# VH-VL binders against q9umr5, part 372

Target 1, 268 residues: q9umr5
Amino acid sequence: SYKPVIVVHGLFDSSYSFRHLLEYINETHPGTVVTVLDLFDGRESLRPLWEQVQGFREAVVPIMAKAPQGVHLICYSQGGLVCRALLSVMDDHNVDSFISLSSPQMGQYGDTDYLKWLFPTSMRSNLYRICYSPWGQEFSICNYWHDPHHDDLYLNASSFLALINGERDHPNATVWRKNFLRVGHLVLIGGPDDGVITPWQSSFFGFYDANETVLEMEEQLVYLRDSFGLKTLLARGAIVRCPMAGISHTAWHSNRTLYETCIEPWLS
Below, E stands for the ipSAE of ESMFold2; O stands for the ipSAE of OpenDDE; V2 stands for 0.75 times the mean of E and O plus 0.25 times the DockQ between their complexes.

## First folded at step 16 (VH-VL)

Design pm7 (framework fv_nofazinlimab; at its last look DockQ between E and O 0.80; V2 from the best seeds 0.85)
Fold by OpenDDE, look of step 16:
Parts: structure tokens; C-alpha cells; sequence
Structure pm7 (fold): chain C 268 residues (1-268), chain A 122 residues (1-122), chain B 112 residues (1-112)
């Protein structure tokens, strides 16, 4: 039988968004038990990410317990960060494949049309002002806002991304790395036509330098220092990169070709 | 000069709801936290929650168990605080306050409204 | 929740004399950025609260220099070097480090 699949949604999202994905899984892997976690939907997805991690943890623990052979995670957008954190804090997870579906794994810094809708009166260059404060860090968006022009503020004020990345020293860094490395495969999915994740390479752990030049995963300090295990995972062949063009952010979970190419191979 | 002007005093029955407004003028609105604090007669200050209008949602003190709803209308630079299922112990002056930015970052509660007295009585 | 404890709760002071208010937090107020988000507010009779001090020791514009804030970690102090009649009111400390943000009980300053 196929391993259970757990799906975690993104910002302002819900389980309903994954109806096509469920259909694809059912067709290609009949009998697969798929659970789309219906937590922190809509505006509730703006709650602090650590709060979300705790909530999702409570939901996945029973599922994992019933699946001794392991489970697969499909985590979309903001959900990808939640899942990465989840795998970092859980010392007993049994995740075979962690599929990061267009997630801002190295953070977000952009005011795309999608973000302009959310932040119509705010420029990306000014969000650091509120985000890197206790008041701002109570919102998920700020938890992974990564301003390349204010790196010190990010490193010091980010209460989530900087920690799970191991960019800021903390007492759990070693343990979190160990936990995360329990994953069988890390499948990174994203693409240049996403239109929301900025830069889109963030889905592959790439990100801006101080000049807003995009550096690849292997150029990032988190990789070079192996702060949370990326270098180790890559070395053992556990990282899969699946870029795809022509897919908008809201279509990653509903594109059949994307599913067959980037998701399906890892649901066995 | 930034000013916060709140709506007038309210008298409500137990079980009803009250909605207090806070209009901001003299500056931008969306990227500042608007905090709501109340003070029962002769008592201290209690933090209800706050909203950052640009995010479109509020952070609530869980003590109120979902009775508080904080919203913001960016087009009118007005924040609202609604308290439902009113009880006599909800009788208080309700304040809105806004933060500001300085060279070191965001600081809350730089400006205060004049307060709105809400009386809950049978 | 972080509990903020002020002392004393009542502070009768003679005009011209100094005053000191203590505020203790149940846990450290040092944030990840190294700042300590401890605030002091003044509320005069019949008025809205007014911020006096932010981040432990920074005085707001227009606040007389006779007011000063100090402290670290869990222990903080507001001092008034020479109490004036206009200083009558209730003073509150507040922590903005951990949600929910919480106030102290307040200290009522009165003139003897």
C-alpha cells in the first residue's frame, strides 16, 4: 500500500484548494490516504508560524503514529516553512518525502501583485520597520520576511526563519538539524513564473544578497555552514530540485503536468 | 500632528455588542499598529489586542475568548473594536493608541485616543 | 503570560522630593534583537495614558528630564528626581516583548 500523504496549505488558503491534487493522487495512487489539514485557514494563516507549527504538529502526530512505514508531506507556499519547522522540532517524525511546493524556504522579499493586494499601501522596502519588531513578529508574513538590505535586523528580530535556518545561534540548533535530517527526501518545487514567491529561487533556498543578486543554495551561508542540514542532505542525494516554468503561484497544486513530473514520483 | 479621535460614550445591555471607532489623522495609517486598551473604573490598563491595518487582521488577547473583534478601514483611516456578549465587568473606558517609527524602529503607544466610556448595565 | 508587578501600588510623595517606582517581570524582557521592550506610562486624573519611557530608558519627546527609566532583564525602575504637582497620577509599566503584552497594576502617585 501507499504511504499516507499529509498536505499543509499556504497563506490565506484552505483544504479546498487541493481538490485537484487529491484527484491526481487518487487516480495515480489509488488507496492512498490523503489528509489535507484544515487548520489556520484564511486569515488565521496570519497567526505566528510557531503557533501554526504547534497546531499542525498536534494534527500530524496521530497520523504518523498510524503509519509506521512513514508518510509523505506536501506543503504549499507558507506551508512549506511550517513543515520544515515541524520536521525540525519533531525528534520522532517518520517523513519519507517532504515535498516543498513553491515555498519561500529562504524567505520572502517582494511586493508582487499578490503582495500588493495584501499590502496596498506598503512598499517592500519599508516592511522591515514593522516586521522586525515584536508587534510585527506576531504575524506569519513577518516571520519569514527576509530583507536583504537589513540583514542585521533580520538575523536578530526574525523569530522564525532565522531560527529554523540556524542563522542565529540558539540552543536547539543542533537538535533541530538532527531532526530535520531524518527526512528521506527533500523535494523542492518552484519556478520563475510563480509571481508571488520573491525571489522565486527562494523555493530552492536561493535568495538575494545585499545587492539583490540572487545566489543559489550552494552559495548561501546556511548551506556552507550546513546550519540545518542542507549540505548533508545534498551530499547523500536526498535533495531533489524540480523547477518548472509557466506555472503561477496558485496553480502549483492543480497542474497535472507538474504533479506527474515533480510530485508523483515521490509518493510511492 | 497625529490625532486619534474615538467615538462617543455607549450604554449597553448585557448580552449586546458595542463597536467603538478610532479615527486617525495627521499621518499614514496602514503600517502602524493600532492598539486597544481598556480600563475599568478605578482599575488598571488591560491590553485587548492590536491591528496592523496593512495585514488586515488583528492579534487578540485570548483572555477575551473571541469576544473582541478589531478591524481597520484603510480608506477612512479608522480602526474599530467590537466587543460582543457584553457583561457588567466590561464597563470601562476603551482607548485606542497608535505607534510610531523612529531611527531605531517601531514604538507603540505614541499617540492615544481620548477614550470611550462603555457602560454595561441592566 | 508575563506578569508585571509594580511596587509600591500607592506612592505618597512630598513636593520636591524624589520618587521611585519598581516594575518586575515574571520573565526576562530581552527580545531576540537585544532590545528590552519595557515601557512606562503616565495617566493623569481624567486623562488618557501617556507614554513616558520606551525600551527601558528612552524618554519621549516633551517628557521632562526629571523622569528617568532604568533596569535590565526583569527589574526596572522609573524615577522622578523632583516631584511636581503635575506628576500626580497613575504610572504603569508595560512589556512589549512577549504576547500578550501586559501592564503592571499601576502606581498611584499622590502629593502628601
Amino acid sequence: as target 1 above (268 residues)
Amino acid sequence: QVQLVQSGAEVKKPGSSVKVSCKASGGTFSDYAISWVRQAPGQGLEYLGYIIPVFGTARYNEKFKGRVTITADKSTSTAYMELSSLRSEDTAVYYCARGSYDSTGYEPFDYWGQGTMVTVSS
Amino acid sequence: DVVMTQSPLSLPVTLGQPASISCRSSQSLVYSDGNTYLYWFQQRPGQSPRRLIYKVSNRDSGVPDRFSGSGSGTDFTLKISRVEAEDVGVYYCMQGTKWPFTFGQGTKLEIK
Scores: ipSAE 0.926, ipTM 0.967, lowest interface PAE 0.5, mean pLDDT 95
Fold by ESMFold2, look of step 16:
Structure pm7 (fold): chain C 268 residues (1-268), chain A 122 residues (1-122), chain B 112 residues (1-112)
Amino acid sequence: as target 1 above (268 residues)
Amino acid sequence: QVQLVQSGAEVKKPGSSVKVSCKASGGTFSDYAISWVRQAPGQGLEYLGYIIPVFGTARYNEKFKGRVTITADKSTSTAYMELSSLRSEDTAVYYCARGSYDSTGYEPFDYWGQGTMVTVSS
Amino acid sequence: DVVMTQSPLSLPVTLGQPASISCRSSQSLVYSDGNTYLYWFQQRPGQSPRRLIYKVSNRDSGVPDRFSGSGSGTDFTLKISRVEAEDVGVYYCMQGTKWPFTFGQGTKLEIK
């Protein structure tokens, strides 16, 4: 009787990474149909995010059609951006809970050791130079790279994040906002010991100002202007914030306490 | 200054594979687009794909139907292009090229390798 | 794919005479940041290509000022104000706005 759950993985990831999460759902909510989407695995997760959104959209449509009472999304890391775009571009989605599991919702500005050989440390101050070009925008990390010291370049060159945030004008902004607002709940999960998402408050729609001071969600222009519906969602009580310390980036979907505290209550 | 030195000429049979190297010296490597372009004898330029080594993956021209693999080794500042299932029409000079930055941003193809002739015959 | 069409494909020119090469794209090359990612390359006989012009009109360092680029949207031009013997070669335009990035067919410049 539980609503179906759709799981969307993150950067350099695959469906196998969610085996523990699947076990937790099966044990606590037996009979739940859980689909872990097996798309854009490994290095294919670096393909442009709009390509990934298109592929995931095609996969979720039949699942949502078979569940007229609604579905839940659990979206990890980069996958949370894919899912937020899905909520904006699908006028027929029936998502009740959108569970954003340590996702860089306001972008990323940090050296990472996420995959030790892929991103050397100390690159963050220079990456804007290629990310804010057509060559860089062909890679997913550049689609949500958000250099607070080059906000003008971000606003004009971002092919993905600046658009789904409503930070750059486009003809679909009004309809995307309406579609996003159809979600039942937005569940934001993350924490200070993540080690990859930078700033970690990006998982809660917080981000750096030009001085690298973190402004929380309610201090962001996109919230204050309600560009894509965050203020409206908060006012209707639809935003749930579930921070948890002591969890590294790769452990969010394999921690039972996190699941029971932050995820399980929203899998009606 | 920046130099791109490619591996030597190759003669290959149809159906085999070739792997061309491109070693960068005299400059940085990891945050530039390293592009591969080919030129059949008497013909124009054809873009195969590019890699940005910090991301560890490449964008490919789908015209090659998955036959091209582009990789990079950041520790040796070397990029590689591998073309599989070779056909006689793949006979060409293969170039690598690296971009540069200026006051307006990133620009491709500032530095070029010397080219590697790949001949696919009989 | 964005198709880049050059004309003429063969350009015989008298030494000291101006030369003009046209490049037309099948769609606008203006990116969201306001830049137009249109490039010109020169390939002298037996050599690797060399970038001449980036982003429509910006001359690379070491490129003589007799070379200039212009245009907007879908129509672009490379001009050589006075052709010299060392200008012999093939000239290519390229777009860098939409992947896959594509070259024109080339224009072979020769001295009459």
Scores: ipSAE 0.819, ipTM 0.915, lowest interface PAE 0.9, mean pLDDT 91
ESMFold2 (binder alone), look of step 16: mean pLDDT 91; pTM 0.936

Design pm8 (framework fv_nofazinlimab; at its last look DockQ between E and O 0.84; V2 from the best seeds 0.85)
Fold by OpenDDE, look of step 16:
Structure pm8 (fold): chain C 268 residues (1-268), chain A 122 residues (1-122), chain B 112 residues (1-112)
Amino acid sequence: as target 1 above (268 residues)
Amino acid sequence: QVQLVQSGAEVKKPGSSVKVSCKASGGTFSDYAISWVRQAPGQGLEYLGYIIPFFGTARYNEKFKGRVTITADKSTSTAYMELSSLRSEDTAVYYCARGSYDSTGYEPFDYWGQGTMVTVSS
Amino acid sequence: DVVMTQSPLSLPVTLGQPASISCRSSQSLVYSDGNTYLYWFQQRPGQSPRRLIYKVSNRDSGVPDRFSGSGSGTDFTLKISRVEAEDVGVYYCMQGTKWPFTFGQGTKLEIK
């Protein structure tokens, strides 16, 4: 039988968005138990990511317990960060494949059409002021806002991304790295036509430098220092990169070709 | 000059709801936290929650168990605080407050409304 | 929740004399960025609260220099070097480091 699949949604999203994905899985992997977690939907997805991690943890623990052979995680957009954190804090997870579906794994910095109503251009440049404060860090968006022009503030004030990345020293860094490395495969999915994840390379742990030049994963300090295990995972062949063009952000979970090419191979 | 002007005093029956408004003027609205604090007669200050208008959602003190709803209308630069299932213990002056930015970052509670007295009585 | 404890709760002071208010938090108020988000507010009779001090020791504009804030970690102090009649009111400390943000009980300053 196929391993259970757990799906975690993104910002302003819900379980309903994954109806097509569910259909694809059922068609290609009949009998697969797919659980789309219906937690922190809609505006509730703006709650602090650590709160979300705790909630999702409570939901996945029973599922994992019933699946001793392991489970697969499909985590979309913001959900990808939640899942990465989840795998970092859980010392007993049994995740075979962690599929990061167009997630801002290295953070977000940009105004896109999808978020334009939330982040006007002026706010994009100034969002660091509120986001890197206690008041701002109570919202998920700020938890992975990564302003390349204010890296010092990011490193010091980010209560989520900087920590799970191991960019800021903390007492759990070693343990979190160990936990995360329990994953069988890390499948990174994203693409240049996403239109929301900015830069789109963030889905592959690429990100802006101080000049807003995009650097790839292997150029990032988190990789070079192996702060949470990326270098180790890559070395053992556990990282899969699946870029795809022509897919908008809201279509990653509903594109059949994308599913067959980037997701299906890892649901065995 | 930034000013916060709140709606007038309210008298409510137990079990009903009250909605207090806070109109901001003299600056931008969306990128500041609007906080709501109340003060029962002769008592201290209690933090209800706050909203950052451009996020469109608020952070609530769980003590109120979902009875508080904080919203913001960016078009009118007005924040609202609604308290449902009113009890006599909810009798208080309700304040809105706004933060500001300085060279060191964001600082809340730089400006205060005049307060709105809400009386809950049978 | 972080508990903020002020002392004293009542503070009778003679005009021209100094005053000191203590505020203790149940846990450290140092945030990840190294700042301590401790605030002091003044509420005069019949008025809205007014922020006096932010981040432990920074005076707001218009606040007389006779007011000063100090402290670190879990222990903080507001001092008034020479109490004036206009200083009558209730003073509150507040922590903005951990949600939910919480106030102290308040200290009522009165003139003897």
Scores: ipSAE 0.918, ipTM 0.966, lowest interface PAE 0.5, mean pLDDT 95
Fold by ESMFold2, look of step 16:
Formats: sequence, C-alpha cells, structure tokens
Structure pm8 (fold): chain C 268 residues (1-268), chain A 122 residues (1-122), chain B 112 residues (1-112)
Amino acid sequence: as target 1 above (268 residues)
Amino acid sequence: QVQLVQSGAEVKKPGSSVKVSCKASGGTFSDYAISWVRQAPGQGLEYLGYIIPFFGTARYNEKFKGRVTITADKSTSTAYMELSSLRSEDTAVYYCARGSYDSTGYEPFDYWGQGTMVTVSS
Amino acid sequence: DVVMTQSPLSLPVTLGQPASISCRSSQSLVYSDGNTYLYWFQQRPGQSPRRLIYKVSNRDSGVPDRFSGSGSGTDFTLKISRVEAEDVGVYYCMQGTKWPFTFGQGTKLEIK
C-alpha cells in the first residue's frame, strides 16, 4: 500500500488549487490517502512563517501518528519553506519523500509578473528596507526575502530563512540538522520558465551572489559548511533534482507530464 | 512634507461600527507600515495593528482581532481602520501613523495623523 | 506581550532643572540584527504624539539637544538636561522588537 501524502500550499493559495494533483495521484496510486491541508488560505498565507509552521505542525502530527511506516510531503512554493522548517523542528517526523515543488529554498529576490500583479510597483531594490525590520518580518514574504545586495542585513534580520538554512548561529542548529537528515529523499522541482521564483534556481538551493550571478547549490556556503545537512544528504544519494522547462509558477501542480516525471516515482 | 489627514469625529451607538480614514500626501505610501493607535480619554496609547499596503494585509493586536479591520487603497494613498461591535470602552481618539526610512533602516511613527475622536454612547 | 513600565508616572520639575524618565521592559529589546527598537514619544496637551528618540539614543531632527536617550537590554532612560516650559506633556516609551509592539503607561511632566 502507498504511504499517505500531505500537501502544503503556497502564498495566496488554498487547498482547492491542488484538485488536479489529487486526480493524478488517485489515477496512478489508487488507495493513497491524500490530505491537502486547509490552513492559512489566501491572505492568511502572509502571516509569519513560524506561525504557519506551528499550525501545520499541529495538523500533521495526527496524520503521521496514524502512519508509522511514513508519509510523503508535497509542498508548493512558500509551502516548501514551511515543510523544510517542519522537518527541522519535529524530532519525531516520519517523512520519507519531501517533494519541494518550485519553492524559494534559498530565498526570493524578484520583480516578476506574478509579484507585479500583486505588487504593481517594482520594489525589489527597496523592499529590504522594511523587510529587514521587525515590522516587515511579521509578513511571510519578508521571512524569505533575500536581497543579494544587502546580505549582511538578511543574515542578521531574517527571523526565518537565515535560521532554517543555518546561516546565522542559533541554539537549535544541531538538533534541526539531525531532524532534517531523517528524511528519506529530498525531491527538488522547478524550472527556468517559472516566472515567479527569482532566481528560479532557488528551488534547487541556488542563489545570487552580489553581482546577481547564480551560484549553484554546491557553491553555496550553507552546502559547503553542511549547515543543515545538504552535503550529507547529497552524499547519501538522497537528493533528486528534477528541473522542467515550460512550466509557469501556477501550473506546477496541474501539469501531468511534470507529475509523472518528477512526483509519481517518489510516492511509494 | 508628509501629511496624514484623518476623517472627522464620529458619535456611535453601542453595537455599531466605525470606519476611520487616513489619507497620506506628500510622499510614497505602499512600502511603509501604516499603524493605528488609540487613546482613551485621560489614558495612554494602545497599538491596534498595522498594514504594509504593498502586501495588502494587516497585522492585528490579538486583543482586537475579530473586531478590527485595517485596509489600504494604494490608488488614493488612504488607509482605513474599521472597529465593529462598538462598546462604550471603545471611546477614544484613534490615530494613524506612518514610518520613514533613514540610513539605519526603517523607523516607525515618524508622522502622525491629527486623530479622530470616536464617542460610543447609548 | 512585552510589558513596558515607566517611572515615575508623574514628574513635577522646576524650570531649568534636569528631568529623568525611566522605562523598563519585561524582556530584552535587542533584536537579532543587534538593534534595540526602543522609542520615546512626547505628547503635548491637545496634540498628537511626536517621536523624539528612535532606537534608544537617536534624536529626531528638530528635537532640541537637551533631550537624550540611553540604556540597553531592558533598562532605558530619557533625560532632559534643562526643562523648559514647552516640555510640558506626557512622555511614552515604546518597544518595537516583538509583536505586538507596546507602549509604557506614560509619564506626565509638569512644571512645579
């Protein structure tokens, strides 16, 4: 039988967005229990990510308890950051596949068509000024905003991303690394035509240097220091990279070819 | 240079709602925190919540969650605070305030509105 | 919530003499970025509050140099080196480190 699947949505999103993904799972893995968590929908997705992590933790505990053989996570966009934090803070999680579906794992720095619709003025060069303050950190996008031209402000003011990446020292770093490393597989999905995640390589733990040149995962200090376990996980053969061109940000969970290529093989 | 102008005084009955406006002029609006603070007669200041209009959503003090709604209209540079289910204890002057940026980053409460007296009486 | 406690609550002062207002927080106001988000406001009778001091010790433009802020961690002080008649009003401290951001009770400064 198939392990239960837990789905966590992204920014300005809701559980309804995953109806096609649910259809694909039902067709290819009949009998799989799939739970799409109906929390922090719409504008509630702008609440601080630590509040979202706490709420999602409360929801996943009973699901994991009923499935001692393990569960899978499919986590979309901002939801992939929530899920990675869950893997770090839960001493007793039993996640086999963590499927990160176009998530800004190393942060976001972009004026994109999606952000321009929501944020109709180009603000990427200025947003650091409020994001790296206590007032800005009360909103989720500021929790993972990563301005490569103000990296010292990011490292010191981020209340979320710099901590779960182990980019700033904190007392839980060793325990969080241990917990994260209990995951069976980390499946990284994203692509160059996403249009929202900027740089799109953030979905693969790549990010800009100060010149906006993308450094890939293996060139990142967090990888080289193995600060939360990426180097260890890669050495185990537990990281799966599944890039796919031609998919816009809102289409990742409704593209059948993407599902069959990148998701289906990991839903044991 | 920046000026915050609030709507006029209101007299309301218990159980009704009030919506106070705060129009910003002389500067940009969308990437600042617009805060709402109240002061009951003869008492101190109480923080209700704030909005960053760029994000289009607000943070609320839990004491007021469920009764307070804070919104912004970027096209008119106007923030709004609505308080529902009014009680006599809600009688207060309601202030809006905006921050500013300096070389050290974002600083709150640099500019204040003139205040809006809301009186709740039966 | 972080509790901000001011002392004294009433401060009668002779013109030309110094004044000192204490503000204590129930927890450290040092944020992860090394900044301390402690603010001082003045509210003159019949007026809106006005920011005097930001981040402990930084004086806003147009604020006389007789006003100074100091302190660290949980203990902060606003000083007026020589009180003038225009200084009458209520002074509030506020913390901006941990949501919900909170004000002290206020200190009413009066001329004896």
Scores: ipSAE 0.794, ipTM 0.907, lowest interface PAE 1.1, mean pLDDT 91
ESMFold2 (binder alone), look of step 16: mean pLDDT 91; pTM 0.935

Design pm9 (framework fv_nofazinlimab; at its last look DockQ between E and O 0.87; V2 from the best seeds 0.87)
Fold by ESMFold2, look of step 16:
Structure pm9 (fold): chain C 268 residues (1-268), chain A 122 residues (1-122), chain B 112 residues (1-112)
Amino acid sequence: as target 1 above (268 residues)
Amino acid sequence: QVQLVQSGAEVKKPGSSVKVSCKASGGTFIDYAISWVRQAPGQGLEYLGYIIPIFGTARYNEKFKGRVTITADKSTSTAYMELSSLRSEDTAVYYCARGSYDSTGYEPFDYWGQGTMVTVSS
Amino acid sequence: DVVMTQSPLSLPVTLGQPASISCRSSQSLVYSDGNTYLYWFQQRPGQSPRRLIYKVSNRDSGVPDRFSGSGSGTDFTLKISRVEAEDVGVYYCMQGTKWPFTFGQGTKLEIK
């Protein structure tokens, strides 16, 4: 009855992190087939995002083939970027709801609690130097690092985010936009108390300008130029924004109210 | 005045492992690529892999897949390279190297360790 | 993997004469940011390698101005305008554009 659900985890994460989310789905939508993909766990989540996209693509193909009426994606944190790239590179995906659970969709610029494990002292103003080099781009964090004070370096050196956002010209831009637009709904979830995604509005395609003022999705060039389909999706009524305060980064998949409010309605 | 000091020479039997240390001093450590390169006697340079200590993970050359482990200890500013399942062909001098930043960005291999001779013989 | 091919592999040179070392890559070394991540190293006998040139043509601090780098795309050259006795050693090119980063086979420079 219910469409299968595919779950893609985030940085330093594994399938066990989603045990509560699985319980919520089972209780509210019994009979739903849920697959939490067990790829690129722990330290392997730091591998280049294009390597991760390829591996996840291979894993989702048979699941989608068994469900010709469609599937849903729930993609957490870094996993939301993997999923958005999947939607762009797969011309045969059948995703109805893409649920982006506190994902840095416009990038990351912050020494936050999550990154403080890596950075015991503030390093956000200096990280561009290694990230915008071939050495840094071999690591997933650098693939979506977005320094608003060095946007020119980001635009030219990013091997991942600048491409899937259509911020740098590339031969696949038209095809990727077409593929992404085949999604039924884009469900954006996040909130001000996340503590890791910086700015937290990145989960809603907002991001800093050069003065670190947050511009919302509709103020971003990628939206205004409709570079990968955000303006088209919004006009179609396919974008759902579900902000929720009071939830820390590690708690998005273990909060019952968040699930019932923001996730459950889209798991048809 | 960045200096890289490596651990001393090692003699190993085939099938064993070796772990070489590389201690950095005189600068920041965590946001640089610390690379490992080797040179067999009379031969050229071969890139093993590198770590950026701030990320706590390494990239490895596929030629050594499964046999090389590169780590870093941020508190002691020390990087390590471990090579397992040693063969006589692994006899080489092993170098660590660190990059630097300039006006054009990150530049690799500005500072080199003194090298560590690893001899693999029966 | 990007293959780096040096020529010649052995270079006997008369003291005071110019020397030229070629390095060719199997694919373009121009990165998306417009930079070309091509490096030259010198290894004197019994010593660790030393970086001479970074990003094609930029001479490192303390490297004599008789050393120069040039080239673009796939073809690169290291030149020594007047070889000195201290220049004896092996010279390597290296690419840093595409992982795994790779070295040329080396060019041994010797005084005739």
Scores: ipSAE 0.824, ipTM 0.916, lowest interface PAE 0.8, mean pLDDT 91
Fold by OpenDDE, look of step 16:
Structure pm9 (fold): chain C 268 residues (1-268), chain A 122 residues (1-122), chain B 112 residues (1-112)
Amino acid sequence: as target 1 above (268 residues)
Amino acid sequence: QVQLVQSGAEVKKPGSSVKVSCKASGGTFIDYAISWVRQAPGQGLEYLGYIIPIFGTARYNEKFKGRVTITADKSTSTAYMELSSLRSEDTAVYYCARGSYDSTGYEPFDYWGQGTMVTVSS
Amino acid sequence: DVVMTQSPLSLPVTLGQPASISCRSSQSLVYSDGNTYLYWFQQRPGQSPRRLIYKVSNRDSGVPDRFSGSGSGTDFTLKISRVEAEDVGVYYCMQGTKWPFTFGQGTKLEIK
């Protein structure tokens, strides 16, 4: 039988968005128990990510317990960060494949059309002011806002991304790294036509430097220092990168070709 | 000069709802936290919650168990606080307050509204 | 929740004399960025609260220099070097480090 699949949605999203993905999984892997976690939907997805991590943890623990052979995680957009954190704090998870579906794994710093209704272009450069404060950090968006022009503030004020990345020293860094490394495979999915994740390379742990030049994963300090295990995972062949062009952000979970190419191979 | 002007006093029956407005003027609106604080007669200050309008949602003190709804209208630079299922103990002056930015970052409660008295009585 | 405890709750003071208010938090108010988000507010009779001090020791514009804030970690103090008649009111400390943000009980300053 196929291992259970757990799906975690993204910002302003819900379980309904994954109806096509469910269809694809059922068609290609009949009998697979797929659970789309319907937590923190809509505006509730703006709650602090650590709160979300706790909520999702409570939901996945029973599922994992019933699946001793392991489970697969499909985590979309913001959900990918939630899942990464989840795997970092859980010392007993049994995740075989962690599929990060167009997630801002290295953070967000963008003013894309998708976010323009939320963030005017003029705010992109100034969002750090509110985000890197206690008031701002109570919102999920700020928890992974990564302003390359204010790296010091990010490193010090980010209450989520900087911590799970091990970019800021904390007492749980070693344990979190150990926990995260329990994952069988890390499948990174994203693409240049996403239109939301900015830069799109963030889905592959790439990100801006101080000049807004995109550096790849292997150039990032988190990789070089192996702060949460990326270098180790890569070395043992556990990281899969699946870039795909021509897919908008809201289509990653509903594109058949993407599913067959980047997701299906890891649901065995 | 930044000013916060709140709506007038309200008298409500138990079980009803009240919605207080806070109009901001003299600056931008979307990137400042608007906080709501209340003060029962002769009592201290209590933090209800706050909204950062650009995010479109508020952070609530769980003490109120979902009775408080804070919203913001960007077009009118007005924040709202609605309290439902009113009780006599909800009788208080309700304040809105806005933060500001300085060279060190964001600081809340730099400006205050004049307060809105809400009386809940049978 | 972080509990903020002020002392004293009532503070009668003679004009021209100094005053001191203590505020203690149930846990450290040091945020990840190294700042301590402790605030002091003044509320004069019949008026809205007014922020006096932000981040422990920074005076707001227009606040007389006779007001000073100090402290670290869990212990904070607001001092008035020479109390004036206009200083009558209730003073509150507030922490902005951990949600929900919480106020102290307030200290009522009166003139003897």
Scores: ipSAE 0.930, ipTM 0.968, lowest interface PAE 0.5, mean pLDDT 95
ESMFold2 (binder alone), look of step 16: mean pLDDT 91; pTM 0.934

